# Miniprotein binders against Mucin-6 (MUC6), part 4

Target 1, 185 residues: Mucin-6 (MUC6), of Homo sapiens (Human) (q6w4x9r395to579)
Amino acid sequence: GHCSLEGGSFVTTFDARPYRFHGTCTYILLQSPQLPEDGALMAVYDKSGVSHSETSLVAVVYLSRQDKIVISQDEVVTNNGEAKWLPYKTRNITVFRQTSTHLQMATSFGLELVVQLRPIFQAYVTVGPQFRGQTRGLCGNFNGDTTDDFTTSMGIAEGTASLFVDSWRAGNCPAALERETDPCS

## First folded at step 11 (miniprotein)

Design a49 (from J1 with K53L)
Fold by ESMFold2-Fast, scan of step 11:
Structure a49 (fold): chain B 185 residues (1-185), chain A 81 residues (1-81)
Amino acid sequence: as target 1 above (185 residues)
Amino acid sequence: SPEALRLILKAFKLERKAEKLEELAKKLGDPELAEKAEELKEKAYKLLWKALLKGDPELLEEIEELLEEIKELLEEIRKLE
């Protein structure tokens, strides 16, 4: 499956459900028992710099017991708080420059992350078939049914993106705004 | 861009240093030091999760204070030959 974080705050889930939100928090993008050592992928959103109510993706974080990898819009890659030269390899993860504008994090466990650095910081998540029905977070549950893609951290299927997104905050941040019916979106 | 990212990076560094301190304390076989290391590790974990929250500049100061405390303990361990 494929999940995308594009255009600052647009998301398309693994089951191809699109939505948009405005929030300035760290969000759980992907959790799964298929990720080793209690792994999780997180997305950091912050103010765009133009307006305090606008937001954009500024970093992607892969967190596990052994690795705390951060890839930021400033082309900085760290693991466990220490800056790393690319290509950077661990036992199961390799981070490298795929093109002049793209970094890739390849793993041995069926997760692939590609980040676009320029002109807009964006992220693309690919997971293998072993993840089907085994994912939770902003990228959805990957069960082949878009009607329950807004399943909250409490296990409740919501009709709107805003409650879904807020349930996946990795902290007590401001509530996100739903943009599906916004004439300016 | 982000005070949040700065906090997260500092928190990850804190968590890793706390884990290293715990590992070293256990290898020394000093029960008092091992207990203090566990306490600091628990505090570091709590601050890591709080650093995933946005917008609190006081968290950065608390993280930096705990980093200094861990550095001092690591230096004490080094003196034990």
Scores: ipSAE 0.011, ipTM 0.261, lowest interface PAE 9.6, mean pLDDT 73

Design a5 (from J1 with L5I)
Fold by ESMFold2-Fast, scan of step 11:
Structure a5 (fold): chain B 185 residues (1-185), chain A 81 residues (1-81)
Amino acid sequence: as target 1 above (185 residues)
Amino acid sequence: SPEAIRLILKAFKLERKAEKLEELAKKLGDPELAEKAEELKEKAYKLLWKALKKGDPELLEEIEELLEEIKELLEEIRKLE
């Protein structure tokens, strides 16, 4: 399955359901029992440099009990707070420059991440067939049915993206930050 | 923005520390530790948000103030456990 984070605020789930949101928080993008060491992929969003009414992806984080790999729009890759030269390889994960404008994180456990650095920071997530029906987060549940792709962290299927996205926040977001509803609300 | 990247990573580490402290507080039945862990989590998120503004000069003093508050809170937490 394929999930994409594009144009700063657009998401297409593994079941191909598109939606848009405007948030300024860290969000759980993908959790699955198929990820080793309680792994999770997260996306960090902030207000856009173009307009403060827009938000944009600024970093992608892979977090497990062993690793905290951060890939930022400033083209810095860190693991557990230490900057890494590419290609960077661990036992199960390799981060390398796929093209002059793209980084790839390849894993031994069926997850691949491609990050576009320029002109707009974007992310593309690919998971193997073992992940079918086994995913949670902003990328949806990968069960072949788009009607329940907005399943919240509490297991409730929502009709709108706003409540769905809010349920997958990691940490507390300041109330002072403005939010916009999705176009399907 | 090397400074912004360092602050983002610091915020992530603080969020993780706050989560572990919340688990510890629940295990120990310590409501004061739970309150301080929640405060740490809130301050860590504010640090992350401000760091993502990429050196906006209006936020530089706020970032410095927040880092000092975090330092004081960590010292209080250290005294508890």
Scores: ipSAE 0.000, ipTM 0.125, lowest interface PAE 16.5, mean pLDDT 74

Design a51 (from J1 with K53E)
Fold by ESMFold2-Fast, scan of step 11:
Structure a51 (fold): chain B 185 residues (1-185), chain A 81 residues (1-81)
Amino acid sequence: as target 1 above (185 residues)
Amino acid sequence: SPEALRLILKAFKLERKAEKLEELAKKLGDPELAEKAEELKEKAYKLLWKALEKGDPELLEEIEELLEEIKELLEEIRKLE
């Protein structure tokens, strides 16, 4: 399955349901028991530089008990607050420059992330078939039925994107996340 | 590319298997097994980086060969009691 974060604030779920939102915080994009060490993929949104009424993706975060990998629109990659030179490797995750405008995060557990840096910061999430029916978050539940794609963090299927998106808010905003990941040196 | 992703995943699997073999070799205190495990781990690491840079389909065959070598070594270890 494929989930995309495009055009600043448009999302297409694993079940191919498109929607848009206007939030400025960190949101849970993908949670699944298929992710090791309580892993989760998160998306950070902030105000667009073009208009205050628009929001844009500014960073993607993979968080687990072992790692906090942040990929920023500024082409900075950090893990647990320390800046990393690419290519960068952990035990199960590798981040590298796929092209002059794209970074890729490849994993051993069926998750792949491709980030477009230019001209617009965008993200593309691919998950293997083992994730079917076992995902939660902004990318939907991957069960082949779009009518319950807006299932909130409390397990309630909503008819609109607003309540769905708000339920997956992680509570952290881009400025706070960037300060937390500042390197010590 | 779906082929490139499969290659990268195979390379991750190879690296994990080589790492496990190295741990077992250290426990056994066998210098030949320890040296072989270290060589396989180094080869796995190099193949992972080549897979990330080029996605060369020939690397898939090399990865499969190394996975078979690791399997054979694990069988030898399991015969030791």
Scores: ipSAE 0.000, ipTM 0.234, lowest interface PAE 13.4, mean pLDDT 74

Design a52 (from J1 with K54L)
Fold by ESMFold2-Fast, scan of step 11:
Structure a52 (fold): chain B 185 residues (1-185), chain A 81 residues (1-81)
Amino acid sequence: as target 1 above (185 residues)
Amino acid sequence: SPEALRLILKAFKLERKAEKLEELAKKLGDPELAEKAEELKEKAYKLLWKALKLGDPELLEEIEELLEEIKELLEEIRKLE
């Protein structure tokens, strides 16, 4: 499955349901029992420079018990608050420059992240078939049915994106990427 | 690219295999197995770095050669298990 974060504030879920939102927080993009060490992929959104009501993706975070990898729109990659030169390797994760405008995070556990840095910061998430029906977060539940893609953190299917998105907020909504704060919940 | 990703994942699997073999060698007190495990770990690491630079025509030949070396080493390890 593929999930995309494009055009600043547009999301397409693993079940191919598109939506847009105007939140300015860190959000849980993907949680799954298939991710080791309580891993989660998170997306940071902030206000767009064009309109107060518009938001844009500014960073993607992979957080586990061992790692807090942050990839920001400023082309800075950190792990646990320390800047890293690319390519950067841990036991199960490698972050590298795939092209002059793209970074890739490859993992041993069936998750791949590609980040476009220019001209617009965007992210593309790929998960293997083992994730089917076992994902939670902004990318949806990957069950082949788009009608329940807006399932909140409390397990309730909502009809609108706003309540769905708000339920997946991580922390208090200062977008402090390098504070080493665990997701709330 | 999909090819680079496949090679990276293969390198991770080989590195994990080498770590398990190092643990086994330490437990058994087998210096030959320990040496082969270390060599596998080094070749897995080289594969990872070459895969990250995939796109250079010279590197394609080096990757193919390294994969053949890894294949031969895995057969030698099987003889020791």
Scores: ipSAE 0.000, ipTM 0.141, lowest interface PAE 19.5, mean pLDDT 75

Design a56 (from J1 with S1D)
Fold by ESMFold2-Fast, scan of step 11:
Formats: C-alpha cells, sequence, structure tokens
Structure a56 (fold): chain B 185 residues (1-185), chain A 81 residues (1-81)
C-alpha cells in the first residue's frame, strides 16, 4: 500500500482517499503492530511561507525503542539527536540518497519511505501486504474501504478530515501566541 | 520531546492489547469477560486520547497500570482455553 504527503498539505491514504489539512504539530502518520520495537512513523507540519494560514510538511520522524530518525526539509538526517552522513545504516534501517533530490529510508520490516527534498518537501510511504488492515494514523487503516479511512485515535469513523487529523496529534503543541511571545522566537 | 513520544508509543501498545483482549473474550462466548474487555478497551482509548492531546508524562504510570491489568486478564483467558 502507498500513502503520500504532497504539495505541502495534501495526504492520500493507503486506500487512496485524498484529503487536505492545515496544522502545526507532529502527527501520527502510521502505527502498526507490524512495526518492531513499538515503532511509529510521524509527520511534522509547520507554517508555510510568509502566511500563517498555510501549513506544510517540514519533517518525517521514525521512532522506536532503538531509533529516532528525523529527516527534515533542511536536508538534515539525525538519529537519536545526532546528525548522520549518508548512507546511514542501522540493523534494520538504511537511509540513503536515491537521487539528487530524493532520500530513501529502507527497512527490513516492510516499510519504505521516500522523501522528496526539492522543489517541495514531500513524502511517500510504502508498506507490504502484512500491514493490510493493521495500520492506523493519517495514512488510514489500509482495509480496502475508504469510508472508514477517517478513523480517529478513539476508534470513531468521521466523515470529515478535521476531527480525524486533530485526533492524531502527537502530544501537546504550543499555541501560535505562545510561539510569538517566546524570548528566542 | 522524547518523553512525549515514549508516552504515545506506550498508549498505542495499550490499545493493541485491549483490542486483542476484546477479540479473545468474544471468542470464548463469556459475556462477563466481554464486558470487562470492553471496559478496559474504553479506558485505553481515553488514555490514548489524553496522551495525544496533552503529552503529560504522568499518564505513563496510568498506561502501565492498565497494561498490567490487561495482561492479567489475558492470562486468565489463556487458562480457560
Amino acid sequence: as target 1 above (185 residues)
Amino acid sequence: DPEALRLILKAFKLERKAEKLEELAKKLGDPELAEKAEELKEKAYKLLWKALKKGDPELLEEIEELLEEIKELLEEIRKLE
């Protein structure tokens, strides 16, 4: 199954349901019992350009008990807080430059991530058949039925994207006012 | 924030175990066990929601307590098979 995060704010789920949202938080993109060591794939969104009304993907994070791999729009790859030169290998994960504008994260457990760095930061998630019906998050449930792709973190199927997306926020995100009044912002 | 991410991963683990408990209880055909499984599943969803919305590390203790409760009930079900 394929899930894409394109054009800054568009998402197409594993069951091919497209939607758009505006948010400034880290969101759970994919969580599944098929991911080892309690793994999860997350997407970070922030304000885009000079307008606060638009948001875009700025980083993708793979988090497990062993690894915290961050791939950012600034073309920096870190694991557990330390910058890594590519190709970067762990026991089950390899991050490498696929082309001059694309990075790939390949895994041994049926998950692949391709990140487009230029001209627009975008991500493409591919999962093997073992993930069918066993995914949750912004990429949907991968069950072959688009009508329940907006299943919230509480297990409720919503008709609109806004409640669905909000339910997959990862933690507490500061309000815009708090960011603007920060001493260092 | 590593603590917030850890909390979220634990919350998802809790949810997966609660779903498995519900499935197993229904297969046994025991309405009392099915009711307990539903109760724990609902509690797990509430904690998952709080973890996602608040990211409060104090919730980690509640999540681990509920994981132990689910583990005990899963072991009880295993004995019935």
Scores: ipSAE 0.000, ipTM 0.164, lowest interface PAE 15.4, mean pLDDT 69

Design a57 (from J1 with P2L)
Fold by ESMFold2-Fast, scan of step 11:
Structure a57 (fold): chain B 185 residues (1-185), chain A 81 residues (1-81)
Amino acid sequence: as target 1 above (185 residues)
Amino acid sequence: SLEALRLILKAFKLERKAEKLEELAKKLGDPELAEKAEELKEKAYKLLWKALKKGDPELLEEIEELLEEIKELLEEIRKLE
């Protein structure tokens, strides 16, 4: 499965459901029993100058008991709060420069993250088939059904993105603002 | 660039240093040092969760104070090795 965070404010879930939001918070992007050491992937959003976006992605965080990897829009990679030179390798995770504009975090447990640094900071999440029906967070539940992709942290399937996004906040931040682009405009 | 991101990064650094302290204290087999290390690690873990859940500027000062306390204790242990 593929999930994307693009254009500053757009998200496409593992089941290919697109939505948009604006927020200034850290959000849980992916949680799963398939991630070792209670792992989770998180996305940090803040106010930005990206065209047509009040807020945008500014960092992606992979958090587990062993590793706390942050990749920021300023092209800085840290683990456990300390800056790392690339390529950076741990037992199960390697972070390296894939191209002049892209960084990749490859893992041994079926998760891959590709981050576009320029012209706009964006993230692409790939998970193996073992994650099917076992994911939760902004990337959806990966069960092959888009109608329940907006399942909140409380297990309720919502029809709109706003309550879904707000349920996956990691902190006490302002509620996200849902922005829809009229397909006729 | 985010104040919140800086807070999270310092909280991650704090938690890792607290874990190192606990590991070293366990190696030394000193019950009093082990108890102090466990207490500091527990405080670090609570601050980490507060940093993740709330972008409170007051937390940065508390995190920096605990980081300094752990660094001083790690230096004391280093002198014994």
Scores: ipSAE 0.016, ipTM 0.427, lowest interface PAE 6.2, mean pLDDT 74

Design a6 (from J1 with L5M)
Fold by ESMFold2-Fast, scan of step 11:
Structure a6 (fold): chain B 185 residues (1-185), chain A 81 residues (1-81)
Amino acid sequence: as target 1 above (185 residues)
Amino acid sequence: SPEAMRLILKAFKLERKAEKLEELAKKLGDPELAEKAEELKEKAYKLLWKALKKGDPELLEEIEELLEEIKELLEEIRKLE
């Protein structure tokens, strides 16, 4: 499955449900028992430099009991607070420059992350089939049904993105403002 | 591609196997096993880097040759276990 974070504030889930939101927080993008050592992928959103009323992706974080890998829009990669030169390799994770504008994080556990640095910071998440029906977070539950893609951290399926997004906040920050990607005519 | 992802996973699996074999070699005092474990680790790294170059068909033959070398090395290692 594929999940994307594009155009500053648009998200498409593993089951291909698109939505948009405005928020300035760290959000849980992907949690799964398939991730080793209590691993989680997280996305950091902050105010857009072009428009102060909009927000955009500024960093992606992979956090586990052993690693805290941060890839930021400033093209800095850190692990556990220390800057790393690319290519950077651990036992189960490799971060490298795929092209002049893209970084890739490859893993041994069926997760792949591609980050576009320029012209706009964006992220693309790929997970193997072992993750089917076993994901939680902003990328949805990967169960082949888009009607429950807005399942909150409490296990409730919501009809709108705002309550869904707020439930996956990983910090003490303000509630997000919902912005529909496909408004009814 | 699905094929590239499988090769990446194979490379990481081979690295972990090599590290376990290095630990075993140290415990048993087996320098031949240690040498072959290091060779496996190096070939796993090469496989990883070649697999990460998506959309480069000139590497396909190199990957196939490397996989054959890895297969032969694994057979030699199995004889030592």
Scores: ipSAE 0.000, ipTM 0.306, lowest interface PAE 12.9, mean pLDDT 76

Design a7 (from J1 with L5V)
Fold by ESMFold2-Fast, scan of step 11:
Structure a7 (fold): chain B 185 residues (1-185), chain A 81 residues (1-81)
Amino acid sequence: as target 1 above (185 residues)
Amino acid sequence: SPEAVRLILKAFKLERKAEKLEELAKKLGDPELAEKAEELKEKAYKLLWKALKKGDPELLEEIEELLEEIKELLEEIRKLE
């Protein structure tokens, strides 16, 4: 399955459901029991323009108990806070320059990530068939049914992207629309 | 923070195991076990949401305690099968 993060704020899930969001935080893209050492793929978004509603991808993070690999739009790759020269290899992960404008993170466990560095930072996630029905996060649940692709971190299928996206925020980020997304009387 | 992200990963593990417990308990047809599993699932969802919103590392102890309780129930269910 393929999941893409394009045009700064557009996401297409593993089940090919497109949506857009306007948030500035770290979000869980993909979590699965198929990822070793409690691994997760995350995306970092920040403001991109004059309009306060614009947002853009600025980094992709792979986090596990062993590694915190950050690939940023600045073309810097770090692991556990230390800058790495490419190609960079661990036991199960290799990060290398695929083309002059693209980096790839290849793994031994069925996950591949390609990031476009220029002219716009974008990310493409590929997972093997073992991930089918075993994913959660912004990239959806990969079960072949688009009607439940907006399953929140609470396991609730939503009809709207806003509550879905907010449920996958990571860390102490301020909620951009927290007051607006909480129904008032 | 790095600790907040690790907390969130542990909270997701808790949520997954709580969902599994509820699914298995319902299949066994034991009403008391199903009710207890549903209660634990609700507690897991609350902790996951708090971890995602606040990223407070102090939640780790609560998450670990609930995870251990769910693990013990999963082991009990396995013995009933």
Scores: ipSAE 0.000, ipTM 0.125, lowest interface PAE 16.5, mean pLDDT 70

Design a8 (from J1 with R6K)
Fold by ESMFold2-Fast, scan of step 11:
Structure a8 (fold): chain B 185 residues (1-185), chain A 81 residues (1-81)
Amino acid sequence: as target 1 above (185 residues)
Amino acid sequence: SPEALKLILKAFKLERKAEKLEELAKKLGDPELAEKAEELKEKAYKLLWKALKKGDPELLEEIEELLEEIKELLEEIRKLE
Protein backbone atom coordinates (compact mmCIF):
# COMPACT_ATOMS: atom_id res chain seq x y z
CA GLY B 1 0.00 0.00 0.00
CA HIS B 2 0.96 3.61 -0.72
CA CYS B 3 0.52 6.70 1.40
CA SER B 4 1.63 10.18 0.22
CA LEU B 5 2.33 13.55 1.88
CA GLU B 6 2.31 16.09 -0.98
CA GLY B 7 1.86 19.75 -1.90
CA GLY B 8 2.72 20.92 1.58
CA SER B 9 -0.49 19.89 3.37
CA PHE B 10 -2.18 17.06 1.40
CA VAL B 11 -2.30 13.43 2.56
CA THR B 12 -3.57 10.34 0.75
CA THR B 13 -4.04 7.30 3.01
CA PHE B 14 -3.14 3.66 2.24
CA ASP B 15 -6.82 3.13 1.32
CA ALA B 16 -6.62 6.13 -1.07
CA ARG B 17 -8.64 8.60 1.01
CA PRO B 18 -7.40 12.16 0.36
CA TYR B 19 -7.52 14.92 2.95
CA ARG B 20 -5.84 18.21 3.80
CA PHE B 21 -5.04 19.89 7.10
CA HIS B 22 -3.33 22.88 8.69
CA GLY B 23 -1.00 21.88 11.51
CA THR B 24 2.30 22.77 13.16
CA CYS B 25 3.33 19.66 15.07
CA THR B 26 4.91 16.23 14.91
CA TYR B 27 2.30 13.62 13.96
CA ILE B 28 2.33 9.83 14.05
CA LEU B 29 2.28 8.86 10.38
CA LEU B 30 2.53 5.08 10.76
CA GLN B 31 2.52 2.68 13.72
CA SER B 32 2.25 -1.08 13.27
CA PRO B 33 3.05 -4.35 15.09
CA GLN B 34 4.97 -5.19 11.89
CA LEU B 35 7.59 -2.51 12.66
CA PRO B 36 10.50 -3.98 14.67
CA GLU B 37 11.67 -2.64 18.05
CA ASP B 38 8.64 -0.41 18.61
CA GLY B 39 9.22 1.44 15.37
CA ALA B 40 7.12 4.36 14.18
CA LEU B 41 7.22 6.78 11.28
CA MET B 42 6.45 10.42 12.12
CA ALA B 43 5.94 13.60 10.13
CA VAL B 44 6.87 17.13 11.22
CA TYR B 45 4.81 20.05 9.93
CA ASP B 46 5.51 23.73 10.35
CA LYS B 47 4.39 27.05 8.92
CA SER B 48 5.04 27.22 5.18
CA GLY B 49 7.88 29.38 3.84
CA VAL B 50 5.62 30.15 0.87
CA SER B 51 2.65 31.43 2.92
CA HIS B 52 2.15 31.86 6.68
CA SER B 53 -1.52 30.82 6.23
CA GLU B 54 -0.39 27.32 5.16
CA THR B 55 1.68 24.57 6.74
CA SER B 56 4.14 22.18 5.08
CA LEU B 57 6.02 18.98 5.75
CA VAL B 58 9.51 19.88 7.03
CA ALA B 59 10.89 16.52 8.22
CA VAL B 60 10.17 12.80 8.41
CA VAL B 61 11.34 10.77 11.41
CA TYR B 62 11.75 7.02 11.83
CA LEU B 63 11.96 6.22 15.54
CA SER B 64 12.68 2.84 17.14
CA ARG B 65 14.51 1.54 20.17
CA GLN B 66 17.81 1.69 18.20
CA ASP B 67 17.35 4.57 15.76
CA LYS B 68 16.04 8.09 15.45
CA ILE B 69 16.53 8.83 11.76
CA VAL B 70 15.52 12.35 10.73
CA ILE B 71 15.32 13.44 7.09
CA SER B 72 14.72 17.18 6.84
CA GLN B 73 13.83 19.62 4.10
CA ASP B 74 17.30 21.21 4.43
CA GLU B 75 18.71 17.91 3.02
CA VAL B 76 20.29 16.83 6.30
CA VAL B 77 20.00 13.21 7.47
CA THR B 78 20.70 12.47 11.12
CA ASN B 79 20.54 9.36 13.28
CA ASN B 80 20.34 9.80 17.04
CA GLY B 81 21.24 13.47 16.59
CA GLU B 82 24.39 12.87 14.52
CA ALA B 83 24.65 13.97 10.89
CA LYS B 84 25.23 11.15 8.40
CA TRP B 85 26.67 11.16 4.90
CA LEU B 86 24.86 9.06 2.31
CA PRO B 87 24.65 6.21 1.69
CA TYR B 88 23.97 5.47 5.35
CA LYS B 89 23.39 1.88 6.40
CA THR B 90 22.30 0.20 9.61
CA ARG B 91 21.47 -3.47 10.15
CA ASN B 92 17.93 -3.14 8.74
CA ILE B 93 17.81 0.33 7.15
CA THR B 94 19.64 2.00 4.24
CA VAL B 95 19.24 5.70 3.41
CA PHE B 96 20.60 6.75 0.03
CA ARG B 97 20.23 9.35 -2.71
CA GLN B 98 17.94 7.90 -5.37
CA THR B 99 18.19 10.98 -7.64
CA SER B 100 19.59 14.51 -7.27
CA THR B 101 16.24 15.55 -5.72
CA HIS B 102 15.09 12.34 -3.97
CA LEU B 103 16.25 10.32 -0.98
CA GLN B 104 15.12 6.76 -0.25
CA MET B 105 14.98 4.87 3.02
CA ALA B 106 14.78 1.14 2.33
CA THR B 107 14.17 -1.36 5.12
CA SER B 108 14.31 -5.13 5.58
CA PHE B 109 10.85 -5.19 7.22
CA GLY B 110 8.54 -4.09 4.39
CA LEU B 111 8.61 -0.30 4.84
CA GLU B 112 9.98 2.03 2.16
CA LEU B 113 10.13 5.82 2.26
CA VAL B 114 10.92 8.12 -0.67
CA VAL B 115 11.43 11.80 0.09
CA GLN B 116 11.36 14.53 -2.54
CA LEU B 117 13.69 17.33 -1.44
CA ARG B 118 13.04 19.85 -4.26
CA PRO B 119 11.12 21.79 -5.47
CA ILE B 120 8.71 20.95 -2.62
CA PHE B 121 9.47 18.65 0.32
CA GLN B 122 7.17 15.62 -0.03
CA ALA B 123 7.10 12.02 1.22
CA TYR B 124 5.85 8.72 -0.18
CA VAL B 125 5.38 5.70 2.06
CA THR B 126 5.12 2.14 0.75
CA VAL B 127 4.32 -0.87 2.95
CA GLY B 128 4.16 -4.56 2.10
CA PRO B 129 1.04 -6.75 2.28
CA GLN B 130 1.91 -7.90 5.83
CA PHE B 131 0.85 -4.40 6.98
CA ARG B 132 -2.73 -4.78 5.67
CA GLY B 133 -5.19 -4.04 8.47
CA GLN B 134 -2.31 -3.48 10.88
CA THR B 135 -1.42 0.20 10.42
CA ARG B 136 -2.51 3.24 12.40
CA GLY B 137 -1.76 6.96 12.16
CA LEU B 138 -2.18 9.67 9.52
CA CYS B 139 -1.79 7.10 6.70
CA GLY B 140 -4.92 5.24 7.87
CA ASN B 141 -5.58 1.63 8.80
CA PHE B 142 -4.98 -0.08 5.40
CA ASN B 143 -8.05 -2.32 5.66
CA GLY B 144 -9.56 -1.63 2.21
CA ASP B 145 -12.39 0.53 3.61
CA THR B 146 -12.02 4.31 3.27
CA THR B 147 -14.99 5.09 5.57
CA ASP B 148 -12.96 4.30 8.71
CA ASP B 149 -9.67 5.86 7.56
CA PHE B 150 -10.21 8.68 10.09
CA THR B 151 -9.87 6.33 13.06
CA THR B 152 -8.34 8.35 15.91
CA SER B 153 -5.62 7.25 18.32
CA MET B 154 -8.47 6.34 20.72
CA GLY B 155 -10.09 3.99 18.20
CA ILE B 156 -13.01 6.24 17.26
CA ALA B 157 -13.99 6.70 13.60
CA GLU B 158 -14.41 10.42 12.94
CA GLY B 159 -16.18 12.21 10.11
CA THR B 160 -13.69 15.09 10.02
CA ALA B 161 -9.99 15.16 9.18
CA SER B 162 -9.12 17.76 11.85
CA LEU B 163 -10.22 15.59 14.80
CA PHE B 164 -8.46 12.60 13.24
CA VAL B 165 -5.19 14.51 12.66
CA ASP B 166 -5.28 16.12 16.11
CA SER B 167 -5.59 12.69 17.77
CA TRP B 168 -2.27 11.64 16.15
CA ARG B 169 -0.47 14.76 17.36
CA ALA B 170 2.76 14.01 19.22
CA GLY B 171 3.64 17.06 21.33
CA ASN B 172 2.40 20.32 22.80
CA CYS B 173 1.01 21.89 19.61
CA PRO B 174 -2.08 23.82 18.52
CA ALA B 175 -5.06 21.89 17.17
CA ALA B 176 -5.07 21.17 13.44
CA LEU B 177 -7.58 22.83 11.13
CA GLU B 178 -9.39 20.99 8.36
CA ARG B 179 -8.88 22.17 4.77
CA GLU B 180 -10.63 21.26 1.52
CA THR B 181 -9.63 17.75 0.41
CA ASP B 182 -10.16 18.65 -3.27
CA PRO B 183 -8.81 22.16 -3.94
CA CYS B 184 -9.69 23.94 -7.21
CA SER B 185 -6.06 24.14 -8.33
CA SER A 1 16.17 13.72 25.68
CA PRO A 2 17.17 10.10 26.43
CA GLU A 3 14.59 9.90 29.21
CA ALA A 4 11.82 11.13 26.90
CA LEU A 5 12.83 8.55 24.29
CA LYS A 6 12.47 5.74 26.87
CA LEU A 7 8.95 6.92 27.71
CA ILE A 8 8.00 7.20 24.02
CA LEU A 9 9.17 3.64 23.37
CA LYS A 10 7.34 2.44 26.49
CA ALA A 11 4.15 4.09 25.22
CA PHE A 12 4.50 2.28 21.88
CA LYS A 13 5.04 -1.05 23.69
CA LEU A 14 1.96 -0.52 25.85
CA GLU A 15 -0.14 0.39 22.79
CA ARG A 16 1.01 -2.80 21.04
CA LYS A 17 0.17 -4.83 24.16
CA ALA A 18 -3.29 -3.23 24.21
CA GLU A 19 -3.88 -4.16 20.54
CA LYS A 20 -2.90 -7.79 21.22
CA LEU A 21 -5.17 -7.90 24.27
CA GLU A 22 -8.05 -6.40 22.27
CA GLU A 23 -7.63 -9.09 19.62
CA LEU A 24 -7.49 -11.79 22.33
CA ALA A 25 -10.62 -10.36 24.00
CA LYS A 26 -12.51 -10.46 20.68
CA LYS A 27 -11.40 -14.07 20.05
CA LEU A 28 -12.41 -15.17 23.59
CA GLY A 29 -15.59 -13.07 23.75
CA ASP A 30 -14.37 -11.31 26.90
CA PRO A 31 -15.86 -7.80 27.18
CA GLU A 32 -14.03 -7.00 30.44
CA LEU A 33 -10.67 -7.68 28.84
CA ALA A 34 -11.73 -5.61 25.82
CA GLU A 35 -12.59 -2.64 28.08
CA LYS A 36 -9.29 -2.91 29.99
CA ALA A 37 -7.36 -3.16 26.71
CA GLU A 38 -9.02 0.04 25.46
CA GLU A 39 -8.21 1.77 28.77
CA LEU A 40 -4.57 0.69 28.44
CA LYS A 41 -4.49 2.06 24.89
CA GLU A 42 -5.83 5.42 26.12
CA LYS A 43 -3.23 5.63 28.88
CA ALA A 44 -0.47 4.69 26.42
CA TYR A 45 -1.48 7.59 24.16
CA LYS A 46 -1.52 9.99 27.12
CA LEU A 47 1.97 8.81 28.07
CA LEU A 48 3.22 9.34 24.49
CA TRP A 49 1.70 12.84 24.32
CA LYS A 50 3.10 13.88 27.72
CA ALA A 51 6.55 12.49 26.85
CA LEU A 52 6.61 14.59 23.67
CA LYS A 53 5.12 17.73 25.30
CA LYS A 54 7.58 20.63 25.45
CA GLY A 55 8.03 23.06 28.32
CA ASP A 56 5.30 21.92 30.74
CA PRO A 57 6.58 22.49 34.32
CA GLU A 58 4.15 19.91 35.81
CA LEU A 59 5.05 17.24 33.26
CA LEU A 60 7.11 14.98 35.55
CA GLU A 61 4.35 14.75 38.20
CA GLU A 62 1.73 13.97 35.53
CA ILE A 63 3.95 11.29 34.01
CA GLU A 64 4.59 9.69 37.43
CA GLU A 65 0.84 9.59 38.18
CA LEU A 66 0.11 8.11 34.75
CA LEU A 67 2.80 5.42 35.13
CA GLU A 68 1.26 4.39 38.48
CA GLU A 69 -2.20 4.19 36.86
CA ILE A 70 -0.74 2.06 34.05
CA LYS A 71 0.95 -0.24 36.60
CA GLU A 72 -2.36 -0.77 38.44
CA LEU A 73 -4.22 -1.40 35.16
CA LEU A 74 -1.63 -3.97 34.02
CA GLU A 75 -2.07 -5.81 37.34
CA GLU A 76 -5.86 -5.85 36.81
CA ILE A 77 -5.35 -7.20 33.28
CA ARG A 78 -3.03 -9.94 34.53
CA LYS A 79 -5.77 -11.09 36.94
CA LEU A 80 -8.19 -11.40 34.00
CA GLU A 81 -5.75 -13.55 32.01
Scores: ipSAE 0.000, ipTM 0.118, lowest interface PAE 16.9, mean pLDDT 74

Design a9 (from J1 with R6E)
Fold by ESMFold2-Fast, scan of step 11:
Structure a9 (fold): chain B 185 residues (1-185), chain A 81 residues (1-81)
Amino acid sequence: as target 1 above (185 residues)
Amino acid sequence: SPEALELILKAFKLERKAEKLEELAKKLGDPELAEKAEELKEKAYKLLWKALKKGDPELLEEIEELLEEIKELLEEIRKLE
């Protein structure tokens, strides 16, 4: 299955449901019992440099009991707070420069991450078939049904993206912007 | 923050382990174990909700204590096969 984070704040889930959000925080992107050592993939969003009214992806984090790998828009890769030269290899994970503008994180456990550094910081997540029906987070539940892709961390299926996204916050972040339902009324 | 990330990840881990314990208890057909697993799952959900809502690092100690309790029960179940 494929999940993408594109155009600053657009997400397409593993079940191919597209949505956009306006939050600035660290969010759980992918959580699954298929990830070793209680692993999770996270996405960090902040205000865009071009438009202060929207959000942009600024870093992707893979966190487990053994590793805290951060790939930032500044082309810096760290693990457990220490900067690493590429290619960087652990027992189960290799981070390397795939092209002049793309980094790849390859794993032995069915997760692949490709990060576009330029011209816009974007991420592409690929998971093997063993993850089907066993994922949680912003990338959805990978069950072949888009109607429950907005399942919150509390297990509630939402009809809109905003409550879904807010439920997957992983950091102590500023309050979300107030939602405008009728700005011209 | 790094502390908030650790807190939330451990809360999710706690929730998953409590759910797994509940499933195993039901498969074993042990009503007492199933009831205890349900109580631990309820506590895990409450801690997860507090972690998400408040981001309070002091919850980390409660989460770690509950994780240890669940780990001990899972090991007891594994010995029963």
Scores: ipSAE 0.000, ipTM 0.121, lowest interface PAE 17.5, mean pLDDT 70

